# Designs tried in a protein design chat: VH-VL binders against Sensor protein CitS (citS). Part 26

Target 1, 196 residues: Sensor protein CitS (citS), of Halalkalibacterium halodurans (q9rc53r339to534)
Amino acid sequence: AQTHEFSNKLNTISGFLQLGKIDEAVDFIQKERKIQQEWIHFFIERVNDPTVSAVLLGKISQAQELGIDVDIDPSSQLLTPLQERQQELLVTMIGNLLENAFDALLASGIENKKIYISFTDMGDDFIFEVEDNGPGIPPQLMESIFEEGFSTKEGTHRGFGLALVKKAVHELGGAIFLEEGELGGACFVLTIPKHE
Key: E = the ipSAE of ESMFold2; O = the ipSAE of ESMFold2 at other seeds; V2 = 0.75 times the mean of E and O plus 0.25 times the DockQ between their complexes.

## First folded at step 14 (VH-VL; framework fv_spartalizumab)

Design p1 (from n5 with heavy chain K57R; at its last look DockQ between E and O 0.96; V2 from the best seeds 0.87)
Fold by ESMFold2 at other seeds, look of step 14:
Structure p1 (fold): chain C 196 residues (1-196), chain A 121 residues (1-121), chain B 113 residues (1-113)
Amino acid sequence: as target 1 above (196 residues)
Amino acid sequence: EVQLVQSGAEVKKPGESLRISCKGSGYTFTSYWMHWVRQATGQGLEWMGNIIPIFGRANFDEKFKNRVTITADKSTSTAYMELSSLRSEDTAVYYCARGRKYSGLYLFDYWGQGTTVTVSS
Amino acid sequence: EIVLTQSPATLSLSPGERATLSCKSSQSVLYSSNNKNYLTWYQQKPGQAPRLLIYWASTRESGVPSRFSGSGSGTDFTFTISSLEAEDAATYYCQQYYDTPPTFGQGTKVEIK
């Protein structure tokens, strides 16, 4: 998962240089350096898994390109070692939840686009929350959003991401639900048992 | 109007257990972490633990881990805290408090009225 | 664990005066990713539960009178009551919510003469 984001950054820099756009290459490098400076202490202190860290940093960078402000609750922690399968499926779940939030926000007319993330491993489970300030999920669609191929005529919603998240969570013995969020959009919360 | 209503005062003897309820109303109970905080007379506030009611998963401060149980009943919108093997230093007012999300998981925006627990022989 | 130290322990003032309370943190509670300070002020009147007044160090909770304000950053924070009213007699606590466990200052008791 790390290789896609790193390779994309290198290709972007190379592309600017090959086109003689030196100022644009410098600007891109400075923006990426700023993201690392803002987030390096959080990830060093609170996320022990380098693959999960890389995915989150990549999504933060992508969100900035899209004009979306991402916050991770400062009390979040993921210090418990992940089993290989947990790591693989967590990356899939985090990626798809964030892409779903990006899509919802980009399709909205909301100017101050926000995503809030929290996670904890303090108890017997890993618990993750992802909330946006987008339009939310209408009550009539609540049962349908996890079905494979779901889409609506009202939006550009892709119908595969949430079904993949639900399958991944269930494979790990966990669960996913929608909650009321403070930001007024969608708030997905999931739990994954640490053992077995 | 968000309200947290706790069970009444209790008098206990050392070695006994206590169980305090906290009923939430005026909001979606299952969407917010519920926290437990206690305050001994003339002392500061100390966080004991919390629960995420939608999953029934609880977390505890290490100093309470082996004595405290936190549960929630989604059907009655009620959280419970049980503290076992009571000692005289457990004499305190016990509060439930609701956490937020975006503003902070450990930002306590609404508090119960408190439950006074006296542990004496 | 982050230790919060409040001063003074007790502050005795007349109605209409300005009250100034200090809270110092053993570690910074400024979050570099969003430049917010994860520090909260509560009011606790005798016989009552704490009431949230200020969060993010300087943001007033909805319905809190404008005479209450907070300022500061990093490790040094100030809470101010611009014109003290009789009903403001209470103990005021700061609390950090930057890291777990959340921790509280020992309180500043504000008395009205």
Scores: ipSAE 0.843, ipTM 0.929, lowest interface PAE 0.7, mean pLDDT 90
Fold by ESMFold2, look of step 14:
Structure p1 (fold): chain C 196 residues (1-196), chain A 121 residues (1-121), chain B 113 residues (1-113)
Amino acid sequence: as target 1 above (196 residues)
Amino acid sequence: EVQLVQSGAEVKKPGESLRISCKGSGYTFTSYWMHWVRQATGQGLEWMGNIIPIFGRANFDEKFKNRVTITADKSTSTAYMELSSLRSEDTAVYYCARGRKYSGLYLFDYWGQGTTVTVSS
Amino acid sequence: EIVLTQSPATLSLSPGERATLSCKSSQSVLYSSNNKNYLTWYQQKPGQAPRLLIYWASTRESGVPSRFSGSGSGTDFTFTISSLEAEDAATYYCQQYYDTPPTFGQGTKVEIK
């Protein structure tokens, strides 16, 4: 996943240069260096999987381009080696949860957009939480948000990938739930057994 | 009004086990980690472990991992902590405490009233 | 494991005086990604549970009187009671929540003369 994220960044820089937007290209490069500088210590110390690190860094970069502040709880850790299938599906789940949060925030009109992430492997499970400060999930949709087909709907929450997340987490023997969040938006929590 | 109410004081002998309850009210019990912290008389505070109630999954500080069990009952909004093979050094006040999320998972914003446990031979 | 060292052990002051408490961390608790210090101050009165006063080193919890404040960064932190009141007689603890396990200082007991 690192090569895909790197290629996307190179394409963006090239696009700015080809359009004669030199200042925009320089700004993009400086933002990417700043993100790496701010996050390198966290990922070196707290995340032993380079694929998960690359995906998270890529999503942080994407969030910044969208005007969204992303925080990862500093106590988060992912130090236990992932099995190949766990890694593949975890990347899918993280990506879809964050994309759903991006979509909700962009549709909301909230100017101070925030996403909060935490994860731990201290116990027998990997546990991830993703929270935003967006509008949350309407009560009418609470049981529907995980149903297949919801992510293809127009005019509801637009772009719900939660059916994919639910399928992925169940393949790993885990579960996903919606919690009330401190930020007032949606808060998704998932668990994956380390050994299944 | 967020409130954490713990079970009453206990007197134990070495080698016995204790079990303390912590009932949360005034908030969505399953949405926040519940932590256990103890304080021996005249001593500092020690984190023992926590649980994420929506899944019932617990974590433990290395110091306690072989003696402590933490569980939660979502239907009664109650967390439990059990400590086995008690020693006189386990004499302490035991607290449950609620963690936050965005502000920090290990930021304890509400505490139970404490359960005094005396282990004497 | 991050060790927090508080000083002084006991502080005896008169009402209206300024109380200044120190907390020093064995490792930085400054999170470079958001520039926040993951350091908390609690107040514990005799026979009571700790009460959260300050988090992120300097952010006052809602409902906490403005006479309580925190400052510092990295490894050196200060907690201040600007004008001491009788009800402030308590033991004050710092706690880091940057890394697991969370750890506490040994406390500073503030007494009113």
Scores: ipSAE 0.828, ipTM 0.923, lowest interface PAE 0.7, mean pLDDT 90
ESMFold2 (binder alone), look of step 14: mean pLDDT 93; pTM 0.949

Design p2 (from n5 with light chain T100S; at its last look DockQ between E and O 0.89; V2 from the best seeds 0.85)
Fold by ESMFold2 at other seeds, look of step 14:
Structure p2 (fold): chain C 196 residues (1-196), chain A 121 residues (1-121), chain B 113 residues (1-113)
Amino acid sequence: as target 1 above (196 residues)
Amino acid sequence: EVQLVQSGAEVKKPGESLRISCKGSGYTFTSYWMHWVRQATGQGLEWMGNIIPIFGKANFDEKFKNRVTITADKSTSTAYMELSSLRSEDTAVYYCARGRKYSGLYLFDYWGQGTTVTVSS
Amino acid sequence: EIVLTQSPATLSLSPGERATLSCKSSQSVLYSSNNKNYLTWYQQKPGQAPRLLIYWASTRESGVPSRFSGSGSGTDFTFTISSLEAEDAATYYCQQYYDSPPTFGQGTKVEIK
């Protein structure tokens, strides 16, 4: 996960340089450095898993490139060590939820695109929330969005990722639900027991 | 429109337990964290814990972790807080409060009317 | 745990006067990733629940009169009532929501002479 995202950033820089777009390459590097400067304190103090940190930082960088504003609630914390399988599946679930949010926002005509993330390990479970200000999910489709192969004309890619999220949550003994969000779009919340 | 209605005042003795209800209306009860905050007479406010009602998962301030239980009943849109092994220092007004999401998990936009609890011999 | 200290403890003023309340935080509540201060102000009248007035240090909640305002950043915050009205007699609390658990100041009681 860390190596793949680092390689993607290097390929982007190399691409700009090969096309003679030196100012664009410099600008990309400066934006990535700024993102890491803004977020390093949060991740060092709040997230005690370097793989989860790297995935979230990579998604924040991707969102910036797409013109999407990402906030993580400052009270969020993930300090409890993850078991190896929990880490693997959690990273996959976070990644898929964020990619679905990106796709929904990009397919919409919504201006000022926003994603909000929160998480806590204060209790007996890990709890994560991912909310966007996109068009949301019609109530009639809420159970269907987790089914394998489900698609809509504009949301086809999202349907495949959500089935994977549902399977991963079930394997960890947890649950996922679609909530009403403050931003008016989709708000996914999931819970995973710390111990099974 | 959003309304949080709490159970009425209680008088308790040391060593007893209290149980306070908070019924939410005018919004989707299961979509928002519910918090419990208390205020000793003439004193400041103190966060006790919260619950995410859709899953029934609760969190607690370390000060109360061994004495407080927080639950929710989705069918009645009601949250409950129980505090055991009461002491005179637990005399306070107890509030439920709804948290936001994007604006902040611990931003309390609506409060119940409060439940006055007196613990005295 | 982040400690909030309010001053003065009591402020006694006449209608039409400007009230200025201070809240100081033991740690910064400025979130560098979005440049927002995670500090709120509540109004509590006797026998009533707190009412949210200001969040993100300076954003007024919907329906709150414009005479109420907040300012400051990091560790030092100010709440202002530009022209006091009789109904503004209350205790005002600041609260941080930058860190868990959230914590409150001890309050400033505003009295109308």
Scores: ipSAE 0.844, ipTM 0.927, lowest interface PAE 0.7, mean pLDDT 90
Fold by ESMFold2, look of step 14:
Structure p2 (fold): chain C 196 residues (1-196), chain A 121 residues (1-121), chain B 113 residues (1-113)
Amino acid sequence: as target 1 above (196 residues)
Amino acid sequence: EVQLVQSGAEVKKPGESLRISCKGSGYTFTSYWMHWVRQATGQGLEWMGNIIPIFGKANFDEKFKNRVTITADKSTSTAYMELSSLRSEDTAVYYCARGRKYSGLYLFDYWGQGTTVTVSS
Amino acid sequence: EIVLTQSPATLSLSPGERATLSCKSSQSVLYSSNNKNYLTWYQQKPGQAPRLLIYWASTRESGVPSRFSGSGSGTDFTFTISSLEAEDAATYYCQQYYDSPPTFGQGTKVEIK
């Protein structure tokens, strides 16, 4: 996921340059460097998995482009080594949860779009939380959001993001739940046991 | 209104176990972490661990990991903390406290009234 | 982990006076990602649980009187009671929530004469 986001950034810079929009290219580079400077201390100290770090940094950069303010609780930690399968599925789950939050916020009309992320590994499980301040999920839909094909968008594609998250978390022996968020939007909380 | 109500004071001997309850009301119990913090007489406060009630998964400070068990009963909105192999240094007031989410996991906005525990031989 | 040192240990003042309490952190609790200081102030009256007054170093919790305020950044923090009232007699604690586990200062006892 890191090389995919990196390639998109290079293409964006190249596009600005090819169109003769030098100020836009410089501004894009400066914004990306600012994100790296703001977050490098957190990831060096709190996250002992470079793949998870890369996915989170990529999503933070994407959020900035979308006008979404992302907070990761500073006390978050992921210091326990991930098994290869845990790492593979966790990056998929994080990516899909954040994309779901982006979609909800962009559809919402909320002016001050926010996402809050926390995670901890001080017990027998890895525990993750992703909240947004979007419209939330109506109670009557809570059973349906994890079903294959759930979507509120038009088109030929079916929505698979949350179904894939539920499948992935269950493969790892964990669970996912949707609660009311403190921010008033959706709040997904998941747990993954360290020992399968 | 949000309220956290703890079980009453206890006097214990070294080697015994302690079990304190904390009943939450006035909020969605399963949406917020419940924390346990203790305060020895005239000393600072010390975080012991927490639990996320929806999954019943607990975390612990390494200092207490081998002696503490934290559980929750969603049906009664009650969290429990058990501390085994008590020592005289465990004499303290024990608090449950609710953490926030967005504002901070370890931001304790509501506290139980405290449970005074004396461990003496 | 992060050690918080409060001063003075005891402060004895008359009603209406300004109280100033210090909390020094062994390392920065300023989160560069959002520029917030993860420091909290609590009030604890005798026989009672702590009460949250200030979080993010300077944000007053709802329902907290405006005479209570916090300031500072990084490692040095100040808590102020602008005009002391009799009910403010208590011990005041700072706490960091920047790192796991959270840690607390040893407290400053405020007495009213």
Scores: ipSAE 0.824, ipTM 0.915, lowest interface PAE 0.7, mean pLDDT 89
ESMFold2 (binder alone), look of step 14: mean pLDDT 92; pTM 0.944

Design p3 (from n5 with heavy chain I52M; at its last look DockQ between E and O 0.94; V2 from the best seeds 0.87)
Fold by ESMFold2 at other seeds, look of step 14:
Structure p3 (fold): chain C 196 residues (1-196), chain A 121 residues (1-121), chain B 113 residues (1-113)
Amino acid sequence: as target 1 above (196 residues)
Amino acid sequence: EVQLVQSGAEVKKPGESLRISCKGSGYTFTSYWMHWVRQATGQGLEWMGNIMPIFGKANFDEKFKNRVTITADKSTSTAYMELSSLRSEDTAVYYCARGRKYSGLYLFDYWGQGTTVTVSS
Amino acid sequence: EIVLTQSPATLSLSPGERATLSCKSSQSVLYSSNNKNYLTWYQQKPGQAPRLLIYWASTRESGVPSRFSGSGSGTDFTFTISSLEAEDAATYYCQQYYDTPPTFGQGTKVEIK
């Protein structure tokens, strides 16, 4: 995930420079530096896995460019080593849940876009929550949103990502559920047992 | 209107176990962590553990891990805390409390009325 | 774990006076990513459960009278009752929710003379 995101950032900087947009290139670099400065201490102290850290930091950067305010609960922790397959699938699930939240917020007319993330490894499971302040999921659709090919007339992208998340979490012996959140939008909660 | 209603006061002897219930109403019970906090008479508050009711996954402060069990029954919107091998030092008022999400998982916005437990020989 | 130390232990004042309570944290509870302090104040009257008054160090919970306020950052926090009323007689606790386990101060008992 670091290599892919690094290449995208370099392409963006190069594009600005090729078009003679020096101020835009400098501004992009300064924003990336600010985000890393604000978050580096959290990730050093709370997240031992560098791949998960890189994905989360990359998504925070993406959210900022989209005008979306992201908070991670400061009590969050992921200090337990991940098995190789757990890491691969967890990164996929985190990425897809956040992209789902981005898409829902961008398709809405909501002005103060927010995403809230929490995670813990305090018990026998890894537990993740991702909440947005978007339109939420109608109760009639709650079971069907995880099916392959499910889409609203507005959001085909959203339906494919959630099916992938459900498949990934079940491969790891875990579960996913849609809760009501404090922000009034969708709140996805997943759990993954540490040992199989 | 959010309400947390706990089971009544109990008197126990050392070595026994206690089980306290906490019924949540006026909100979606399965969407919020339920926490347990105790307070010995004339002393401060102490977090014991919590549960995510939708999955039944519980966490505990290390000092209680071997003696406490926390469960939830989604069908009755009720959480339970069991404390085994009671000692006189376990004499306290036991509270359930609801955590928030965005504002903080360990921000306790609603509390049960408390369950007074006396452990005496 | 983060230790919270409150002072004074007891504060005895007359109605209309200003009450000032201190809470000091063994570690910073300021979260640099959002610039918020994860520090809460609760009120507990005798025989009752705690009531949430202030979170994020200075944000009043809905329905809390404006005479209650919080301030401070990092490790040093202050809770103020601007004009004390008889119903404010209670023990006040600070709590951090920056790290696990969440921890509470030992309390400051406010008495009305």
Scores: ipSAE 0.839, ipTM 0.923, lowest interface PAE 0.7, mean pLDDT 90
Fold by ESMFold2, look of step 14:
Structure p3 (fold): chain C 196 residues (1-196), chain A 121 residues (1-121), chain B 113 residues (1-113)
Amino acid sequence: as target 1 above (196 residues)
Amino acid sequence: EVQLVQSGAEVKKPGESLRISCKGSGYTFTSYWMHWVRQATGQGLEWMGNIMPIFGKANFDEKFKNRVTITADKSTSTAYMELSSLRSEDTAVYYCARGRKYSGLYLFDYWGQGTTVTVSS
Amino acid sequence: EIVLTQSPATLSLSPGERATLSCKSSQSVLYSSNNKNYLTWYQQKPGQAPRLLIYWASTRESGVPSRFSGSGSGTDFTFTISSLEAEDAATYYCQQYYDTPPTFGQGTKVEIK
């Protein structure tokens, strides 16, 4: 998965160069290098799964391109080995939760777009949180956001990704809930038992 | 306003257990981690563990892992900490404290008033 | 785990004087991804719970008087009370929240003459 993501980045650079957009190519390279330098220490120490690390780094890079500031709580850790199915579904859940946050922030018009992530494996469960500073989700819609095809009149569309997250977490014997966040937007919290 | 109210002082003997409650009000109790921190006389503050109240999932510092139980009751907005097999070294003031999220999971912005526990032979 | 060492142990000053407290960390608490130091200062008066004053090393919590300030980065941190008031008599603790378990310094007791 790292090889495929690397190839996509090379294609982006090549595309800029083929179109004569030298400043854009240089900017892209500098941003990717800076992101990797800022985050490599965290991932080496805190995340003992190359696939999860690659997905998170890819999403951080995507967020930077979208003008979204991503923080991962420095105390986060994912050091417990993941079973193959846990890894597959966790990657799907992380990806969909982050894409949901990107969509909400891009639709919102807020200037200082932020996403906060935390995770821990300190106890018997893997616990993951994703919060944004977007518009949030009205209490009346909280049960509905996990249904397939959910949509809102405001033009924000999130139904497919969250339904997949709910299905994935249920398969792993876990749970997901929408909490109040410190940033004022949506805050999704999920838990997955480590065993069985 | 955010308020954390703990149960009253206790006197215990070695080998007994203690159970301290912490009721949170003025905020959404289930949305924030609740932490337990103790302070022995003449010694510093020491983190013991926490709980995510929405799922009832707790974490513990390794040194307390086999002696501490942390639970939460969402319906009463109350967290509980139980410490078993008490020793004289467990004499301390025990605090609950609320963690933040974006500002830091282990940033303690509101504290309970403390529960003084004395363990003496 | 990260050890925080505070100095001095006790500081006895008159009202209006400047108090300067030190906190040294055994490991850096500077998070390179956001360039923030995960270091907090608390005030604890006798018989009371700690009160959050400063987080991210230098950010004052809402409602904290401007005479309280924090500075420093990495492993060396300073907490300053610019003009000491009688009500500032307390023990002050630094705490790191960069790594688990979160840990506290042993405290600096500030006494008013």
Scores: ipSAE 0.851, ipTM 0.928, lowest interface PAE 0.7, mean pLDDT 90
ESMFold2 (binder alone), look of step 14: mean pLDDT 92; pTM 0.937

Design p4 (from n5 with heavy chain D61A E62Q; at its last look DockQ between E and O 0.86; V2 from the best seeds 0.84)
Fold by ESMFold2, look of step 14:
Structure p4 (fold): chain C 196 residues (1-196), chain A 121 residues (1-121), chain B 113 residues (1-113)
Amino acid sequence: as target 1 above (196 residues)
Amino acid sequence: EVQLVQSGAEVKKPGESLRISCKGSGYTFTSYWMHWVRQATGQGLEWMGNIIPIFGKANFAQKFKNRVTITADKSTSTAYMELSSLRSEDTAVYYCARGRKYSGLYLFDYWGQGTTVTVSS
Amino acid sequence: EIVLTQSPATLSLSPGERATLSCKSSQSVLYSSNNKNYLTWYQQKPGQAPRLLIYWASTRESGVPSRFSGSGSGTDFTFTISSLEAEDAATYYCQQYYDTPPTFGQGTKVEIK
């Protein structure tokens, strides 16, 4: 996944150069290096889990390639050590929430695509929020968006990644809800108790 | 129109507890963090803690961690802050304030009118 | 914790004058990842709750008159009232929301002569 993302960035640079768009190539390189370095500094200070850091950094890089601006609230922190199962499922949940946001934004055709992330471990729970400025959840799907009935009995039906997120959060004793967001799109919030 | 309406002024004695309510209206109460901030006479403002009402999960400033309880009742759109083992230093005006999201979780865009609490004798 | 120091403690000015308030932070509140300063300004009139005026150091909240403005970056911030009006008599607080716990300056009291 890392090699594929890097190859796509190299192909973008090569494409600009082949088209004679040297200034665009330089701007792309400078932007990518600055974004990477600034985020590494943030994660060293605010996130004690290297696997969660790597997933977030990878998704930020992917968002940049897709023309999506990602902001993480600067007050966010995840300094409490995660149990192995918490780490595994949290990585899955974060990944699926961000991929759902990417898909919604890309399908929408909106300009100035944005994703906002916050998280805290200040209390007895880990709490995460992910919102986008996309179209939100279609009304016909709102009652079913968290169905945990993803089952192999009907074959390998594709569902929303939200069913997997809900199953994962509930395995950890937590919960997930859809909230109103400041950006006008979908805003998912989840909580995971530190102790059970 | 967003409004935060707090319970009325209280006079307390040292060792007692106080409980202040904050009713939110004109917005989706469960979608935004509610914060508590106090202001002692002639002093600056001091953040005490917050709650995310949809989960009922609260965080506390370290100074107040062992004395403060913050709760929310989703059915009445009301947050509560309780402060136990009161001391004269707890004499202050107590505010609830709504946080934003994208603009900042600790950006307080609407404030309650304040609840004056006097702890004496 | 990030300490915010405001100056002066008190300004006493006539209507129509320019008020200039300073807020200095013990640490940078510039978030390099999005190039925004996580610094707000509130107005608190006597007997009232604080009112949000400026966030991200220089963005005016909706409904705030254009005579109020903010500037600065990193550790040094300025709040300006370009032409003071009688209703602007208040105490003004800066607040950082870059790091938890959020913290406030001690305030600058603006008085009308």
Scores: ipSAE 0.853, ipTM 0.927, lowest interface PAE 0.7, mean pLDDT 88
Fold by ESMFold2 at other seeds, look of step 14:
Structure p4 (fold): chain C 196 residues (1-196), chain A 121 residues (1-121), chain B 113 residues (1-113)
Amino acid sequence: as target 1 above (196 residues)
Amino acid sequence: EVQLVQSGAEVKKPGESLRISCKGSGYTFTSYWMHWVRQATGQGLEWMGNIIPIFGKANFAQKFKNRVTITADKSTSTAYMELSSLRSEDTAVYYCARGRKYSGLYLFDYWGQGTTVTVSS
Amino acid sequence: EIVLTQSPATLSLSPGERATLSCKSSQSVLYSSNNKNYLTWYQQKPGQAPRLLIYWASTRESGVPSRFSGSGSGTDFTFTISSLEAEDAATYYCQQYYDTPPTFGQGTKVEIK
């Protein structure tokens, strides 16, 4: 996964250079280094799982390229070891929730795109929150977006992958809800028991 | 419009238990963490723990972990804090407080009016 | 745990004067990832709950008068009341929310002569 991600970044740099876009190649390199410098301390201190760290760093990098500002609450922590299946499904859930937030923000006309993330393992559960300042979820869809059998259609709703997230969280014995957030967009909150 | 209303003052004896309620209104109760903070007379503020009401999952400061229970009733938008094995040094005003999200989970933007608890023989 | 030390313990001033309060943190509360200081100032009048005034060290909460301000970064923070009014008599607390558990300073009592 790290080798594949590294190769993709090298291909991007090479592509810019081969097209004669030197300033774009330099900008890409500077952005990747800046993200590493800003976030490495947080992940070393707050997140023990290297796979989760890599996914979050990758999504932060992707958000930067998309013009989306990502904040992770500094009190967040994930220090409790994950079981293999928990790690696998958590990575899938985090990735899908962030991609849905990206899609909603990119489809909107808002200028100052933001995503807020928090997580904790202080209690008996792992708890994650992902909030954006996008358009939110229409009231007619709010209670049904996680229901079994929710059909995905192209349109204004978020949802590609949300049924997958719901299935994954329930496999781990947890739950997911859509909440009201401070930023005015969608706020997804999930919990996973540490022990089944 | 956001309002946190706590149960009334209590007088207790050492060894008894205390249970304080905090009803939230004017906002979506299940969307925000609820925290408990106490203040002994003439002293500073001390965080005791919190709960995320949508899941009913609580966390506790290490000092209180063996004596504090925090719960929430979503149907009444009410959080509860119970402190057992009371001592005279537990005499304090107990507050519930709402945390934010983007601005900070431990940024307390609205507070209950406080519940004065006196523990004496 | 991060310890916050406030000074002075008591400040007695006349209406219209400038009040300056200090809060020192045992560890930096500057979050390098977003360059924000996770420090808050509260006002507590006798018999009342704390009221949020300032967060992120310098951001004024909505509805808070402009005479209240905060500054500083890392470990050293200042709270200022530019022109003291009689209603400002209260105890002021700093609080960090960078790390758990959140912790408070011991307070500075502002008295009006």
Scores: ipSAE 0.818, ipTM 0.916, lowest interface PAE 0.7, mean pLDDT 89
ESMFold2 (binder alone), look of step 14: mean pLDDT 93; pTM 0.949

